# Miniprotein binders against Mucin-6 (MUC6), part 101

Target 1, 185 residues: Mucin-6 (MUC6), of Homo sapiens (Human) (q6w4x9r395to579)
Amino acid sequence: GHCSLEGGSFVTTFDARPYRFHGTCTYILLQSPQLPEDGALMAVYDKSGVSHSETSLVAVVYLSRQDKIVISQDEVVTNNGEAKWLPYKTRNITVFRQTSTHLQMATSFGLELVVQLRPIFQAYVTVGPQFRGQTRGLCGNFNGDTTDDFTTSMGIAEGTASLFVDSWRAGNCPAALERETDPCS
Key: E = the ipSAE of ESMFold2; O = the ipSAE of OpenDDE; V2 = 0.75 times the mean of E and O plus 0.25 times the DockQ between their complexes.

## First folded at step 23 (miniprotein)

Design dm13 (from cm10 with V64A R68L A76V; at its last look DockQ between E and O 0.80; V2 from the best seeds 0.83)
Fold by ESMFold2, look of step 23:
Structure dm13 (fold): chain B 185 residues (1-185), chain A 85 residues (1-85)
Amino acid sequence: as target 1 above (185 residues)
Amino acid sequence: SMKRIRVYIIVEGDPEKILEASDKIYEIAEELGVEVYVYIREEDGKLVVVIWVEGDEEKVKEFAERVLEILKELGVKVEVEEEEL
């Protein structure tokens, strides 16, 4: 299964459902019982232009009971707040430079993450077949049916990407203001 | 202490009711200078709200105490797990 986070805040789910959203928060990309130690992938989005509709990916976070691996657009990789030289290896995770413009996080539990650093910060999530029907988050539920990929964190199928994405917030938006959402979306 | 710790406050109850408190939780985190995530997770067929907090030990413990007082008002079940980094 493949999920992608591409420029302009475009997402393609594990079931190949494309959508776009606008937001400046941290969101749950992927949760699954297949990820050890309560693991989850998160995506951090921020303003990328003058218009409130311009947002882009600025970091990807793998969070578990043992690790908080952050790969950010400044090309720094940290685990639990400490900067790491690449290649960086834990018991079940390896982060390494794939090319001059791409980093890869490979794992022993069927999750792989490729991060394009330049020219635009983008992320590509690959999960093994054991994840089928067992995912939650912005990457969808991986059940072979695109009609319910907009399932919220409460388990409710929504008709719009914006409501679905908002339900997956994992952090605070910049204080005082949320971005305006198109009412027709 | 200059020690950094991570605390998980795992909250069982109606997630919408718990998330109504999230603005106050974020305000406390900003005041104390600690890093926080608040999100919903499915665990053993039920939904829980996880409040993940990390930072200076004294500040994280103060955060946890203040957040637990807020959660008492909601009548929810709470489990707290601490880790040293």
Scores: ipSAE 0.813, ipTM 0.906, lowest interface PAE 0.7, mean pLDDT 88
Fold by OpenDDE base, look of step 23:
Structure dm13 (fold): chain B 185 residues (1-185), chain A 85 residues (1-85)
Amino acid sequence: as target 1 above (185 residues)
Amino acid sequence: SMKRIRVYIIVEGDPEKILEASDKIYEIAEELGVEVYVYIREEDGKLVVVIWVEGDEEKVKEFAERVLEILKELGVKVEVEEEEL
């Protein structure tokens, strides 16, 4: 499964459902029992301008019982609040520079994250087949059905992206805004 | 130098009711200057609310105490795990 966070406000789920939202919060991208130590991947969005529509991804966070790995738009990688030099390796996670503009977080448990630093901070999440039907969050449920991707954290199917996204917030944030746009534009 | 710790508070119960208290949780976190995440997770087929908190030991402990008091009033089951950073 491939999930992408592109263009500052566009998301494509594992089931290839595209949607757009404007939010300034930390959101759960991916939860799964397949992630060890209660792991979760989160996305941090912030204001990139003065308007409500000017929001962008500013960091990706992998959170577990043992690690809090943050990859930020300024190319700083931290674990548990401490800056780390790349390549950085934990027990089952490696963060390294893939290219001049891309960082990668590789894991031993079937999660891969590629972060494009420039010109736009973007993230690409890949999970192995063992994650099929066992994912939750903004990346959807990876069950091959796009129609149920907007399932909230409480297991309710929503018709709008904003309500769906809001259900996955992990911080104290304002409500997300939905804006219908072509994600391919 | 103050020790930094991380605490996980796992709350079993009605997630909606628990999340209604989230505003207070965030307020406490802000007051104490600790980093906090509150989110729903599925564990063993059940929805739980996870409160993740990190910061100075004294602040985190105070946070946990205050949050636990709130949660007790809700009559929910709580599990707390502490990790030293």
Scores: ipSAE 0.862, ipTM 0.936, lowest interface PAE 0.5, mean pLDDT 94
ESMFold2 (binder alone), look of step 23: mean pLDDT 85; pTM 0.838

Design dm2 (from cm1 with L19M; at its last read DockQ between E and O 0.80; V2 from the best seeds 0.83)
Fold by ESMFold2, last read:
Structure dm2 (fold): chain B 185 residues (1-185), chain A 85 residues (1-85)
Amino acid sequence: as target 1 above (185 residues)
Amino acid sequence: SMKRIRVWIIVEGDPEKIMEASDKIYEIAEELGVEVFVYIREEDGKLVVVIWVEGDEEKVKEFVERVREILKELGAKVEVEEEEL
């Protein structure tokens, strides 16, 4: 399964459902029982453009009981708040420089993350087949059906990307009105 | 010494009511200067709210105490796990 975070807050889910949003928050990108130690992948968005409604990805966070790995647009990789030299390895995660512009986080549990650092900070999430039907978050539910990919954190299928995305907030965020100023969904 | 800790607060109860309290939880975090995430997770077919907090030990412990009071008023069941960083 493939999920992408590109450009001006464009997302394509594991079921290939595209959408866009204008949030400036931390969001749950992926939750699954297939991630060990209560693992979750989160995406951090911030203002990025000439208008207040333009937003872009500024960091990706892998959080578990063991690790808080942050890959940010300043090209710094940290674990549990400490900067790490690449390649960086734990018992089940390796972060390394894939190319001059791309970093990769490879894992033993079927999650792969590729981060484009330049020219625009973008992320590409790949999960193995064991994740099928067992994901939650901005990347959707990976059940082969695009019509229910907008399932909220409460398990409710929504018709708009904005309600879906807002339900997946994981951090202290600006007012919801600013996050929903573009009705495109 | 100034010791940094991380705390996981796992909250069972009405997730809608608990998430409605998140604005106050974030206000407390900002006041105390601690980093926080608040989000919903599914565990064993039920929804829980996770409150993850990290920072100075004394500030994090004050955060946890104040948040426990909010959660107690909501009738929530709370599990707290602390880690030294």
Scores: ipSAE 0.851, ipTM 0.927, lowest interface PAE 0.6, mean pLDDT 89
Fold by OpenDDE base, look of step 23:
Structure dm2 (fold): chain B 185 residues (1-185), chain A 85 residues (1-85)
Amino acid sequence: as target 1 above (185 residues)
Amino acid sequence: SMKRIRVWIIVEGDPEKIMEASDKIYEIAEELGVEVFVYIREEDGKLVVVIWVEGDEEKVKEFVERVREILKELGAKVEVEEEEL
């Protein structure tokens, strides 16, 4: 499954459903029992301008019992608040520079994260087949059905992206705004 | 020397009611100057609320106690795990 966070406010789920939102919070991208140690992947959005529509991804966070790995738009990688030199390795996670513009977080448990630093901070999440039907968050449920991707954290199907996204917030933030998404844009 | 700790609070109960109290939890976190995440997770087929908090030991401990009181009033079951950073 491939989930993408692109263009500052666009998300494509594992089931290939595209949507757009404007939020300034930390959101759960991916939860799964397949992630060890209660692992979760989160996305941090912030204001990129003065308008409500000017929001962008500014960091990706992998949170587990042992780690809080943050990859930020300024190319700083931290674990538990400490800056780390790349390549950085934990027991089952490696963060390294893939290209001049891309960082990668590789894991031993079927999660891959690629972060594009420039020109736009973007993230690409890949999970193995063992994650099928076992994912939750903004990346959807990876069950091959796009119609139920907007399932909230409480298991309720929503018709709008904003309500769906808000249900996955992990921080204190205002309500997300929804905008129609043109998949060709 | 200032000691920093991380605490995981796993809360079992009505996730909707717990999440309704999240604003108050965030307010406490802000007051105490601790970093906090509050989110829903599925564990063993049931929904739980996770409260992740990190900061100075004294502040985190105070946070935990205040949050416990809130959660107690909601009739939630609380499990707390602490780790030194």
Scores: ipSAE 0.888, ipTM 0.946, lowest interface PAE 0.5, mean pLDDT 94
ESMFold2, look of step 23: ipSAE 0.844; ipTM 0.922
ESMFold2 (binder alone), look of step 23: mean pLDDT 87; pTM 0.864
ESMFold2, fold request of step 24: ipSAE 0.841, 0.831, 0.846; ipTM 0.922, 0.917, 0.924
ESMFold2 (binder alone), fold request of step 24: mean pLDDT 87, 87, 87; pTM 0.863, 0.868, 0.866
OpenDDE base, fold request of step 24: ipSAE 0.830, 0.862, 0.830; ipTM 0.928, 0.937, 0.928
ESMFold2, last read: ipSAE 0.845, 0.842; ipTM 0.923, 0.921
ESMFold2 (binder alone), last read: mean pLDDT 87, 87, 87; pTM 0.867, 0.867, 0.868
OpenDDE base, last read: ipSAE 0.833, 0.838, 0.833; ipTM 0.928, 0.930, 0.929

Design dm8 (from cm1 with E43R E83Y; at its last fold request DockQ between E and O 0.89; V2 from the best seeds 0.85)
Fold by ESMFold2, fold request of step 24:
Structure dm8 (fold): chain B 185 residues (1-185), chain A 85 residues (1-85)
Amino acid sequence: as target 1 above (185 residues)
Amino acid sequence: SMKRIRVWIIVEGDPEKILEASDKIYEIAEELGVEVFVYIRERDGKLVVVIWVEGDEEKVKEFVERVREILKELGAKVEVEEYEL
């Protein structure tokens, strides 16, 4: 399964459903029982232009009970707040420079993350077939049915990306819908 | 320097009501200078709210005690796991 986070806050889910949203928050990209130690992948978005509706990816976070691995647009990789030299290896995770512009996080549990650092910070999530039907978050539920990929954190299928994305907030921030509709003047 | 710890607070109860308290939880985190995430997760076939907090040991422990009181008022059941960093 493949999920992508590309410029302009575009997302393509594991079931190949594309959508765009506007928000400045940390969001849950992926949760699954296949990720050990209550693992989750998170995406951090921030304002990227003069318009309040322009947002972009600025960091990806892998969070588990023992690890908080942050890959940020400043090209610094940390675990548990401590900067790490690449290649960086834990028992089941390896982070290394794939190319001059790409970093990769490879794991023993079927998750792969590739981060494009330049020219635009983007992320590509790949999960093995054991994840089918067992994912939650902005990358969708990986059940082969695009009609319910906008399933909220409460398990409700929504018709709009904004409501779906809002439900997956994990940080201190206003709702994506509220932020999107805020008057400019 | 002071020791840093991470605490996972796993909250069982009505997720919508627990998340309505998130503004106050974030306010406490900001006051104490600790990092926090609040989100819903499926665990053992049910929805729980995870409150993840990390920072200086003294501040995190104060955060946990204050948040436990909020959650107790909501009738939520709480499990807490602590990790040294």
Scores: ipSAE 0.818, ipTM 0.911, lowest interface PAE 0.7, mean pLDDT 88
Fold by OpenDDE base, look of step 23:
Structure dm8 (fold): chain B 185 residues (1-185), chain A 85 residues (1-85)
Amino acid sequence: as target 1 above (185 residues)
Amino acid sequence: SMKRIRVWIIVEGDPEKILEASDKIYEIAEELGVEVFVYIRERDGKLVVVIWVEGDEEKVKEFVERVREILKELGAKVEVEEYEL
């Protein structure tokens, strides 16, 4: 499964459903029992301009019992608040520079993250087949059905992205604004 | 030098009711100057609320105590795990 966060406010789920939202919060991007130590991938959005529609991804966070790995738009990688030199390796996670503009977080448990630093901070999440039907968050449920991707954190199917996105917030933030737009259109 | 710690609070109960209390939790976090995440997670087939908190040990401990009181009033089951940073 491939999930992408592109263009500052566009998301494409594992099931290839595109949607757009404007939020300024930290959101659960991916939860799964397949992630060890209650691991979760989070996306941090912030204001990128003056208007409410000017929001962008500013960081990606992998959170587990032992780690809080943050990849920020300024190319700083931290674990537990401490800046790390690349390549950085934990027990089952490696963060390294893939290209001049891309960082990669590789794992031993079937999660891959590629972060494009320039010109737009974007993230690409790949999960193995073992994650099928076992994912939750903004990336959807990876079950091959796009119609149920907007399932909230409480298991309720929503028709709009805003309520769906808001259900996955992990921080204190205002309600997200929703715009149904196909980024590939 | 002040010790920094991380605490995971796993809360079992009505997730909706727990999340309704999240505003107060965030207020406490802001007051105490600790970093906090509050989110729903599925664990062992059940929905739980995770409260993740990190900061100075003294402040985090105070946070945990205050949050426990809130959660107790909600009748929630609470599991707390502490990690040194």
Scores: ipSAE 0.886, ipTM 0.946, lowest interface PAE 0.5, mean pLDDT 95
ESMFold2, look of step 23: ipSAE 0.806; ipTM 0.902
ESMFold2 (binder alone), look of step 23: mean pLDDT 85; pTM 0.848
ESMFold2, fold request of step 24: ipSAE 0.794, 0.807; ipTM 0.894, 0.904
ESMFold2 (binder alone), fold request of step 24: mean pLDDT 85, 85, 85; pTM 0.846, 0.840, 0.845
OpenDDE base, fold request of step 24: ipSAE 0.853, 0.853, 0.852; ipTM 0.935, 0.935, 0.934

